# Designs tried in a protein design chat: VH-VL binders against NAD kinase (nadK). Part 10

Target 1, 268 residues: NAD kinase (nadK), of Syntrophomonas wolfei subsp. wolfei (q0aze0)
Amino acid sequence: MKIILVNNRFKENTEKKAQEIAGQLSALNVEVIIDNGLDEPYAGTVDFIMVLGGDGTMLRAARRYGQRAIPVLGVNMGTVGFLSNIEINELAEYLPLILREEYSLEARMMLEVAVFQQQSLLTRVFCLNELLLRSNSPRMLSFALEISGQKLEPYRGDGLIVSTTTGSTAYSLSAGGPIADPQLDAFIVTPVASHIINKRPLVVSPEREISLHLLEEREAIIGIDGQIKMDFGAENRVLIKRAPHPLLMVNLKAKPFFTSIDRSLQRQ

## First folded at step 2 (VH-VL)

Design d1 (from x34 with heavy chain L55F; framework fv_ixekizumab)
Fold by ESMFold2-Fast, scan of step 2:
Structure d1 (fold): chain C 268 residues (1-268), chain A 122 residues (1-122), chain B 112 residues (1-112)
Amino acid sequence: as target 1 above (268 residues)
Amino acid sequence: QVQLVQSGAEVKKPGSSVKVSCKASGGTFSSYAIHWVRQAPGQGLEWMGVIIPIFGTADYNQRFKGRVTITADESTSTAYMELSSLRSEDTAVYYCARGHTYKYSSGYFDYWGQGTLVTVSS
Amino acid sequence: DIVMTQTPLSLSVTPGQPASISCRSSQSLLHSSGYNYLHWYLQKPGQSPQLLIYLGSNRASGVPDRFSGSGSGTDFTLKISRVEAEDVGVYYCMQALQTPLTFGQGTKLEIK
């Protein structure tokens, strides 16, 4: 069995724990590759991915490996987030189940984001939570939204979020979007500070293609999972689709989504 | 202050490879494109390629495609340019430069490294 | 590939006199956004290139107002209203409309 350990280089405790876990796995004749974010993603075949960290580390792991249809387990090393399944101090207890493949998988849809400059593909990225289009100046944006070729009336405001159901509790929630069951596949389209009073969040089929472009030159950016950002101008177009593969998340321990979100909202 | 600091000069034999580093400080490395430009002695500037570190994606001048590889390490804020199958005409100063956008094109180079002299001789 | 052609290839100027450098592109650099993706750089002897003018006419931070850029489409000009000793070096235009990014041949400016 070959396992990738994904950790956060900038947290010293995670580096030491990653090395410790790698040693324990090697003693069990498990091959271990450590991915601390310094190099390109491991190009070879692996059987399992273990993410040591919080939700941010899981978002990075999903970007790097989510399209390979490999089981991904989130192991929390601090405050439990939405994307971790077990705590680090529980790993020894659950490791035999991992090695015997005694777990269930939950599929989480991902976005495929393609950014064009005119007709040339500038870049293609995958993400688990959302794409955010936002103004980078005091001036509001005017932009066009197309859903599967259907042109909506122009948007005016600070921006727009296109989210997965997993991302419904991230930026989309802050902008007034609905909380969605992450077991549902859907795009959630949430306006950011719209100056058009009748613009509401939309929930659309994951088979739809969503296209965005600016109707006038403005300073804008595209943000992906809150971690990637890029300039977006009137010469650019972004196309958003459901990614070819969902992220396969490992369930070793019951983690009730609705009680977790309810508790989080009560703390705000 | 934003600075790009490159690795030191190298002398290489024909047929070998060289890997030049470019470490960024003072700014947000991952949010910008890093371009590589070379200059043979007494000659003009020639664009080699670009990497967008946040996406891990690169584009190359076709004249170097197959011999050049550009990589980036976000955790150390360092970009690398590796040129293989070296020839005497690859003797040049190699510069890294920061594009002001995340695009392969459009960007102007607001900061430049100090340059790395690579000499290819027998 | 877009070909960039600079004229003249060399200039010798008396201090205090103006200098003018032309740059021509093999196709229009004016984008639908309204920007000309043409930038000017100066390489002083023994130094890395430095940005002078971006997007055709905008002076980079710290660049004296005696430097100006003008033009649109295929014809661009860099002007120095009063050449000073510190302006010695090679001037390059670069198109950034599309990859591969391409530079002019360079214009060497010397003081008489």
Scores: ipSAE 0.000, ipTM 0.410, lowest interface PAE 16.1, mean pLDDT 86
Fold by OpenDDE, second read of step 3:
Structure d1 (fold): chain C 268 residues (1-268), chain A 122 residues (1-122), chain B 112 residues (1-112)
Amino acid sequence: as target 1 above (268 residues)
Amino acid sequence: QVQLVQSGAEVKKPGSSVKVSCKASGGTFSSYAIHWVRQAPGQGLEWMGVIIPIFGTADYNQRFKGRVTITADESTSTAYMELSSLRSEDTAVYYCARGHTYKYSSGYFDYWGQGTLVTVSS
Amino acid sequence: DIVMTQTPLSLSVTPGQPASISCRSSQSLLHSSGYNYLHWYLQKPGQSPQLLIYLGSNRASGVPDRFSGSGSGTDFTLKISRVEAEDVGVYYCMQALQTPLTFGQGTKLEIK
């Protein structure tokens, strides 16, 4: 068995724990790769990914490895979030199940985000939470939203979020988006400080495609999962689709999503 | 809290065998390695071997090859070290220790047993 | 086998004064992960060894901050900023890069 441990090198406790866990796993004849974000994603085949830390680390892991259809386990290390399944102090208890592959998987839809310069592809990224288009100045943006070829009225505001249902409890929620059942596949399109009062979020079928571009020469940025930032101008287009592969999240411990929402949100 | 409790002191004749037990409690037994280290009177520490209980695989110091056998019983969370063909030079305190290891190495021992004195005398 | 050499083998320190123990390995203990597979143990009189420093520079749980480990490759140092009476015992370095695991000879620390 080969396992990737994903941690955050900027969090000393996660690095230390990663080394500790790596030692334990190696003692059990498990090959271990530690990914602290310093290097490129490991290119070899692996059987399991263990994410040590919070939601941010999980998002990074999802972007780096999600398209490879590898089971991903979130292990919380004292943070509050929605993407961890077990606590670090529970790992020892569940380790035998992991090694015996006695766990269930939950498929979470990801976004495929493609950014273009005219007709040229600049970058393509798979992400778990959301794509954000926002102004890079105190001035509002004017941008066009197209859904499956249907052109909506121009948007004016600070920006727009296109989120998965997983991402519904992230920035989209802060922007006034609905909380979505993570077992549901859908896009959530949430305006950020829209010029139109009470501009409502859209819940869109995952079968549709979403396109965004600016209607004026303004400086904007594209944000992905709050971690990747790109300059975005009038010559750019972004196309958002459902990723061809979901993230396979390991479910070792059942979590009461709806009963824990209030508690989780209050702590974020 | 994790504890390693070893069996009591032994007095053995040369040529005989001794089997020391190490019972773990307060933690996960199968997820760690159990190492055995001995210390002759007034001497330093000597690594004897290691076992990974979940797989039942062991690695030994070649200096003891053929004489030491390390086993583990997951059902009782107990590791065993048997040393055969005892010599006077085998007189020592024998320790079990829980290890965090990398490929049966790289391990640091965070918990130790209280030690078992084995005296080999004619 | 990797040979571990400690110096000095014994030292007597006045309480409140610093102490330093050196450990040298016959080959580099630096792992590809960037960590050194070198650990320090303290065996107090009449007790089992206890973990002091792991992976070269990390203090084990409950270990006072007056203890510190440093070094890389083949040369390592354990330092005690202010020696206390409870620090009396024998200190061992141990390499865990490869089997067999090997210990230094031990350094006996006494109080003057």
Scores: ipSAE 0.000, ipTM 0.478, lowest interface PAE 12.7, mean pLDDT 90

Design d10 (from x34 with heavy chain Y32F; framework fv_ixekizumab)
Fold by ESMFold2-Fast, scan of step 2:
Structure d10 (fold): chain C 268 residues (1-268), chain A 122 residues (1-122), chain B 112 residues (1-112)
Amino acid sequence: as target 1 above (268 residues)
Amino acid sequence: QVQLVQSGAEVKKPGSSVKVSCKASGGTFSSFAIHWVRQAPGQGLEWMGVIIPILGTADYNQRFKGRVTITADESTSTAYMELSSLRSEDTAVYYCARGHTYKYSSGYFDYWGQGTLVTVSS
Amino acid sequence: DIVMTQTPLSLSVTPGQPASISCRSSQSLLHSSGYNYLHWYLQKPGQSPQLLIYLGSNRASGVPDRFSGSGSGTDFTLKISRVEAEDVGVYYCMQALQTPLTFGQGTKLEIK
């Protein structure tokens, strides 16, 4: 059995714990590859991916490995996030189940994001939570939104979020979007500080193709999962569609999504 | 509580087809493999095939020579097994069962449906 | 296909006596993970099969400790240390190493 351990190099305790766990797995005759974010993604075949850290580390793992149909387990190292399944102090208890492959999987849709300049593809990335288009100056944006060839009336405001259902509890929530069951496949399109008061979040089929471009030259950026930032100008266009494969998340322990989000909202 | 509930008994004529349903509850459907097993009266168990709803893939026992099709509808948490070109030898109780993993093989069946009797007679 | 052979095909036991059922596979069920993909099921009269033992020797939840599984590779045994009336039914072994999944013929256990 070959396992990738994904951790965050810049968190000292996480790096130390990853090496400790790698030693324990090696003692059980498991081949371990450590991915601390500094190198290119491991290109070989693996049986399992274990993510040690918070939601940010899981988002990076999803972008690097999510399209490979490999089971991915989130192991929380501190405060409970939405993307982890077990806590680090529970790992020893669940390790025999992992090694025997005695677990179920949960599919989480991902976005495929393609950014163009004229007809030239600049970049293609995958993400688990969302794409954000936002102004990088005090001036509001004027931009066009097209959904499966249907051109909507121009948007005026600070930006727009195109989110997966998993991302519904991330930035889309902060911008006024709905909370979605992550078991559903859908795009959630949430305006950011729209000048038009009746511009509402949209929930659309995951088979739709979404495109965005600026109608006026403005200072804008595209953000991916809050971790990748790109300049976006009037000569750019972004195409968003459902990624070919979902992220396959390991389910070892039942997580009460609705009660967890309800408590999170009450605590604020 | 985890349950697999199957459709009711059916009587079919030779040459027709039958489609048996298996509805999962308690969070079992998309996360696991759903297997189909049949048992002719007074006989042993025979594995027919499996579907992995999360991957959209299925695998079949070649003994049914292309007559069996297993599908899944995630919106209703229901798996279906369709058997065509029915013969009297297809008279059996048909069971759905949950594999404890998402894989075609390796899994043990921790939950079983109640069974559906299909009688093929002229 | 992997062929599973059970012996005996029927067994009649006085309550309180032990019972032993054998299961042989046509090829090794020992996987590179170190586990034997061999599982045991009990079908009581008029009921669906139920899981007894998984991965050769692990007792399923709710199964009494008088049931035990042993063996590795091609030879496996299910033992009941003290048979009770509720144990009546047909016992099946199943290999899950590869598709198609295959069952033994079944062993019918009756009380004398």
Scores: ipSAE 0.026, ipTM 0.592, lowest interface PAE 7.2, mean pLDDT 88

Design d11 (from x34 with heavy chain H100R; framework fv_ixekizumab)
Fold by ESMFold2-Fast, scan of step 2:
Structure d11 (fold): chain C 268 residues (1-268), chain A 122 residues (1-122), chain B 112 residues (1-112)
Amino acid sequence: as target 1 above (268 residues)
Amino acid sequence: QVQLVQSGAEVKKPGSSVKVSCKASGGTFSSYAIHWVRQAPGQGLEWMGVIIPILGTADYNQRFKGRVTITADESTSTAYMELSSLRSEDTAVYYCARGRTYKYSSGYFDYWGQGTLVTVSS
Amino acid sequence: DIVMTQTPLSLSVTPGQPASISCRSSQSLLHSSGYNYLHWYLQKPGQSPQLLIYLGSNRASGVPDRFSGSGSGTDFTLKISRVEAEDVGVYYCMQALQTPLTFGQGTKLEIK
């Protein structure tokens, strides 16, 4: 069995714990690849991905490996989040189930984001939570939103979020978007500080294609899962689709989404 | 609570094909493997294959020589087993069963369908 | 293919007496995880099989404590400490270490 351990290179305790777990797995004749973000994603065949950290580390793992149809387990390292299934102190208890491949999987939709400059593709990335278009200056943006060939009236404000249902509890929630059951597939389109007071979040079919471009010269950025930032200008356009493959998240124990989100909102 | 409900009994002629359905309710359909097992009259159990809906993959007992195809429709939480080029020796009760893990070789069958009798005669 | 062999093939027991069924595999079912990929099922007359014991020794939900599984590697035993009338049926062991999944021939348990 070959496992990728994904950890956060900026957290010293996480590095130490990753090495410790790698040693334990190697002692059980499991081949371990450590991904701390310093190198390119491992290109070989693997059976399982174990993410050691909080939601941020899981988002990075999903971008690197989520399209490969490999089971991904989130192991919480102390920071409470929505994307982990077990705590680090529970790993020893659940390790036999992991090695026997005795667990259930939950499919989570992902976004495919393609950024163009004029007619040329600049980059294509995948993400689990959202794409954020946002002003990078004090000035509001004016931008065009098109959904499956339907051109909406221009938007004016600080930006726009296009989110998965998993991302409904991240930036989209902060901008006034709805909380969505992550087992549903849908895009949630949430305006950020819209100048038009009656602009509302939209929930649309995951079969839709969404495009965005600026209508005037402004400094803006495209943000992916709050981790990747790209300059975005009037010469650029972005196309957002449902990714070809969902992220396959491992369930070793019941983690009730609705009671978890309710508790989290009481803390915030 | 998990329940697997199969389609009704069928009588088929040699050389034809049969497609048996298995509708899952109560559990998370996509998170589990659905296996197919048959039992000829008065005989033991024989594993035919498995579909893992979340991965879109299926695996088969080579004994059926490419005659068996197992598919799944996640929107209806239904798995299907189609057996072609039927012979009188294919007369059996066909069961679907839920595997607890996504890996077909690792699991045990915690829930079974009620069975579907397929009779092959001229 | 892994071959599963059950003994005896038929067993008649007076109610309240113990019963023991053996299952042997042609190769070890012990995985590197430390678990034996051996499961036991009971098929009552006219019914679908039902899970009895999984991973060698674990009782399935709702299964009475008079049922127990033991063994490791290639030699496994299902024991019923006090047979009751409701235990009539055919008992099957199954290996899930590798495909194709294979069953023993079955052991028919009858009441005298």
Scores: ipSAE 0.000, ipTM 0.418, lowest interface PAE 14.6, mean pLDDT 85
Fold by OpenDDE, second read of step 3:
Structure d11 (fold): chain C 268 residues (1-268), chain A 122 residues (1-122), chain B 112 residues (1-112)
Amino acid sequence: as target 1 above (268 residues)
Amino acid sequence: QVQLVQSGAEVKKPGSSVKVSCKASGGTFSSYAIHWVRQAPGQGLEWMGVIIPILGTADYNQRFKGRVTITADESTSTAYMELSSLRSEDTAVYYCARGRTYKYSSGYFDYWGQGTLVTVSS
Amino acid sequence: DIVMTQTPLSLSVTPGQPASISCRSSQSLLHSSGYNYLHWYLQKPGQSPQLLIYLGSNRASGVPDRFSGSGSGTDFTLKISRVEAEDVGVYYCMQALQTPLTFGQGTKLEIK
């Protein structure tokens, strides 16, 4: 068995724990690769990914490895979030199940985000939470939204979020988006400070495609999962689709999502 | 409660194909593996193959020499087993079973379908 | 392929008496995790197989405590401390260490 341990290099406690766990796993004849985000993603085949940390670390792991159809376990290390399945102090209890490969999986839809300059592809990224288009100035943006070729009325505001249901409890929520069941596949399109009073978020089928572009010469930014930032201008287009593969999240412990929403949100 | 319900009995001619369905209910279909096992009259159990619906990948017993195709439809929580080039020796009760593990080779079957009798006769 | 060999192939037992079934594998079923990938199933007359013991020694849900599994490596044993009428059927061991999964020949348990 080969396992990748993903941790946050900027948090010393996660690094130390990763090394400790790596030692324990090695003693059990498990090959371990530690990914603290400093190097390129490990290119070899692996059987399991263990994410040590909070939601941010999971988001990075999802972007780095999510398209490879590898089971990913979130192990919380004292942070509050929605993407961890077990606590670090529970790892010892569940380790035998992991090593026996006795676990179920939960598919979480990811976004495929493609950014274009005119007709040329600049970059393509898969992400678990959301794509954000926002103004890089105090001025509002004017931008066009198309859904499966259907042109909506132009949007005016600070920006727009296209989120997965997983991302519904992230920035989309802060912007007034609905909380979505993680077991549901859908796009959530949430306006950010829209000029139109009470502009409502859209829940869109994952079978559709979403296209965004600016209608005016303004400086804007594309944000992905709050971790990637790109300049976005009038000559750019962004196309959002459902990723070809979901993130396969390991489900060792049932989590009562709806009963714990209040608690989780209060601590964010 | 978890249930696996299979399609009804089939009578087939030699050389034809049969496709048996297995519908899962009461649980999360995509989270588990679906195995197929057959039992000839008065004989033991023979593993045919497995599919992991969430991955869309399958593994097969090579003894069937490519005659077996296992598929799954997540939208309907249904797995399928198709056996082609049927022979009289393929007469058996075919079972689907739920496996608890991610890996093809590991795990145990905690729930079984009721079985589907396939009779191959000229 | 891993060959699974059960003994005996048939067993007649008086109600209340113990029974023992052996299962031998052609190679070790001990996984690196320390667990044996050996499972036991019971197929009662006219029914589908049902899980009895998993990973060598763990009773499945609803299985009476009169059933027990033991062994490691290549030799495994299923024991019934007190056989009851409802225990009639064919018992199968199965290895899940590698594909293809393989079963023993089955052991038919009857009541005297």
Scores: ipSAE 0.014, ipTM 0.528, lowest interface PAE 7.6, mean pLDDT 91

Design d12 (from x34 with heavy chain H100K; framework fv_ixekizumab)
Fold by ESMFold2-Fast, scan of step 2:
Structure d12 (fold): chain C 268 residues (1-268), chain A 122 residues (1-122), chain B 112 residues (1-112)
Amino acid sequence: as target 1 above (268 residues)
Amino acid sequence: QVQLVQSGAEVKKPGSSVKVSCKASGGTFSSYAIHWVRQAPGQGLEWMGVIIPILGTADYNQRFKGRVTITADESTSTAYMELSSLRSEDTAVYYCARGKTYKYSSGYFDYWGQGTLVTVSS
Amino acid sequence: DIVMTQTPLSLSVTPGQPASISCRSSQSLLHSSGYNYLHWYLQKPGQSPQLLIYLGSNRASGVPDRFSGSGSGTDFTLKISRVEAEDVGVYYCMQALQTPLTFGQGTKLEIK
């Protein structure tokens, strides 16, 4: 069995813990690859991915490995979040189930984001939470939204979020979007500080194709899961579709989504 | 409790096809693999293939040379096994069974359907 | 394909006596995880198979403690410490290390 351990190199305790876990797994004849974010994603075949850290580390793992149909387990290292399933102090208890492949999987949709300059593809990335289009200056944006060839009236405001259902509790929530059951597949399109009073969040089929472009030259950026930022100008267009494969998240422990989000909202 | 309920017995002519259903209840359909196993009268068990609904993928025993197709409908929590170009030696009880893990090669079958008798005769 | 061979093909046991069934694989079932992907099933007359033992030695839920599995690599044994009337049926071992999944030919257990 070959396992990737994904960790955050900027957390000294996390790096040390990853090495300890790798040693324990090696003693059980498990081959371990450590991914601390410094190098390119491991290109070989693997059986399982363990993410040691918070939601940010899971988002990075999903972007790097989420399209490969490999089980991904979030192991919380003390950072509260929505994307981990077990705590680090529970790992020893659940390790035998992991090695025997005795767990259930939960599919989480992902976005495929393609950014163009005129007719040329500049980049293609995948993400678990959302794409954010936002002004990079005090000036509001003017932009066009098209859903499956249907051109909506122009938007004026600070930006727009196109989110997965998993991302409904991230930036989309802060911008007034609904809380969605992550078992549903849908795009949530949430305006950011729209100048037009009745621009509401939209919940649309994951089979829809969403495109965005600026109607005026402005300083804007697109953000992917809050981790990748790219300049976005009037010559650019972004195309958003459902990714070919969902992220396969490992369930070893019951974690009721609705009670978890309810507790989180009470604390914040 | 988890239960797998299969469609009723079928009598088919040689050269025709049969499609058997397996409806899962009481568990998370998409989180498990659904395997198909057959048993000819008085004989042992033979693995036919598996569908992994969460991946949308299926794998088959090559002995059936493209005659078997396994599909799943997540909206109804139902898996299907279709066997074409039927021969008299395909007369058997066909079982669906749930793989406890998502990996089809390492799974064990914790729940089985009641079986569907398919008789191929002319 | 991995070939699974069971011995004996049938056995007749007096109630209360022990029974032992062997299963041999044509190649090792020991996975890199340290577990053997070998499972045991019981098919009672007129019924679907039911899981008895998984991953070589673990009892399935509801299975009496008189059933035990042992072995590693290519040699596996299912033992019943004291056979009871409800144990009548055909026992199958199955490898799940690689596809196609393959079963032994079955061992019929009868009561004297």
Scores: ipSAE 0.006, ipTM 0.486, lowest interface PAE 11.3, mean pLDDT 86

Design d13 (from x34 with heavy chain H100Y; framework fv_ixekizumab)
Fold by ESMFold2-Fast, scan of step 2:
Structure d13 (fold): chain C 268 residues (1-268), chain A 122 residues (1-122), chain B 112 residues (1-112)
Amino acid sequence: as target 1 above (268 residues)
Amino acid sequence: QVQLVQSGAEVKKPGSSVKVSCKASGGTFSSYAIHWVRQAPGQGLEWMGVIIPILGTADYNQRFKGRVTITADESTSTAYMELSSLRSEDTAVYYCARGYTYKYSSGYFDYWGQGTLVTVSS
Amino acid sequence: DIVMTQTPLSLSVTPGQPASISCRSSQSLLHSSGYNYLHWYLQKPGQSPQLLIYLGSNRASGVPDRFSGSGSGTDFTLKISRVEAEDVGVYYCMQALQTPLTFGQGTKLEIK
C-alpha cells in the first residue's frame, strides 16, 4: 500500500507530526510519499491520501489530487473547519480500518476552471470551493456571464463567485449566497457587491458551462479556493464546468453537516 | 509506473495522411495533457500541439494548424495525432509527452513516448 | 513566438570536470505566480528526451544532484558539477510561458 501524506511545511507542528506518522506507516509496510506543498504533485499511482491540517490543506490536496479518484481523508490538527473527518489524536484508533479499507466514501463535486489568453489555454485548475472574479482596484468591473450559451445581461459590481455546494459555506456565504447540502451537485453563482439591486445568487445544474470575460479593460483577479490568484484582463476568458471526477472523501465517523453549520452560524 | 507507448513506424507517400497513437498506462490519463513534439533527422525538437482530454480541446502550433488534428479517447487512455497533406520535410520521429495543465501554463514533460518514425517518400 | 537561444552549441568535457550551458529567452519567462516557466531536457543518443530540471531550478525525480538549474527572467543556466560518461547527449531548454512552446537549438555535450 502506498499513501500520500499531505501537510503544510510552514506549520512547524504539522511537519514534525507528518514525519512521525510517516515513520509509523513505514513500520506497517506502507510506502509513504510526503507532499508539503512546495514541490509538484506526486505523479505516480497511490492507494490513499491522508491530509494533515485544516481546511486550507484539504483544499490544496483536492486541487492537486482530487481528480485521481483516490480516497482522501482529512485529519484535523486543531484548526476549525468542515473538511476534516477525524482528529489527529484519533488516527491510531482508525488506522487499522484505513489499512483494511473499512470506510465509506462521500463524493464531493469539484470545479474545472480553464483560463484562456485569447485562443491559448493559459491554465487549467480544479477546485473544491469556488472561483472568485473580483476587481483589483477601486473601479467596478463590467463583465459578461454566459451560462450554457445563454448570455445574461451584463454584470456591474465588484465581482462574482462560482461555487460548488461544498463551497456554499465559504466565500459564497459571506457574499450572500445560500447554504447548500454538499451532497447535491450544483453551481452557485453569487454576485459580489453588485450595483444592480435585483442581481440574485443563482443555483444552476452542474451540467451547465459557465463563461466569464471582462467587457472593459480593468484590473481584476481570479481567485481559486482563496489560495491561487491570477491576473485577469480583457484578453482573458474563463470557462467553468463540473470536474470529471468528484473528490472522494473518506468517512470514518459521522460528521453531520447541518448541525455543524447551524452551530457555526449561531457562534457570535 | 507511468508509460507512454506509441504505435509503430510508418512509410507514407506525399499527399497522404498518417495517424500516430500514444497509449498511456500507470497513471490517471485525464489529469494531464498530452503534447506532440517532432524531431527531423539530425535536427532539434519542435512542438506541434496538445490535447487536454478532460476539456476535449486541442491547441496547435500555427505552423501545423489546418494539417494536424490531435484527439483523445479516455476510455482507452489513448491520444492520437493525425497529420495530413504529408510532404518529404515531414519525415521525422514523432513523440508524445505528458504535461501538466493545472499550473498557470501548460508545462514540462515528465514522461515521453518511445517515438514513432514517419518516413514520407515517393 | 518566444525565441530560445542556447550557448554553446557544443562542448567537450574531460570526465570529472564541470560543464555549464546557458539559455536565453527573447521575453521574460517569470510569471506573476513567481515561477520561471523554463525547463531542461537531456536526449541521449537513440533515446527519447528526458526531463532534468523544471520551473527553472527544480531537479526532476531520479536526476543526480550534480545537475542544477538557476536563473530568472531571460537568463538561465544548467550546471553539471562533475561530468560523467552517461551525461553525453544533447541538452535542450524549453519555455512553457506561452504557446507555441519553443525549444532552444540544443547543446551537444561530448567527452574528450
Scores: ipSAE 0.000, ipTM 0.399, lowest interface PAE 16.2, mean pLDDT 85

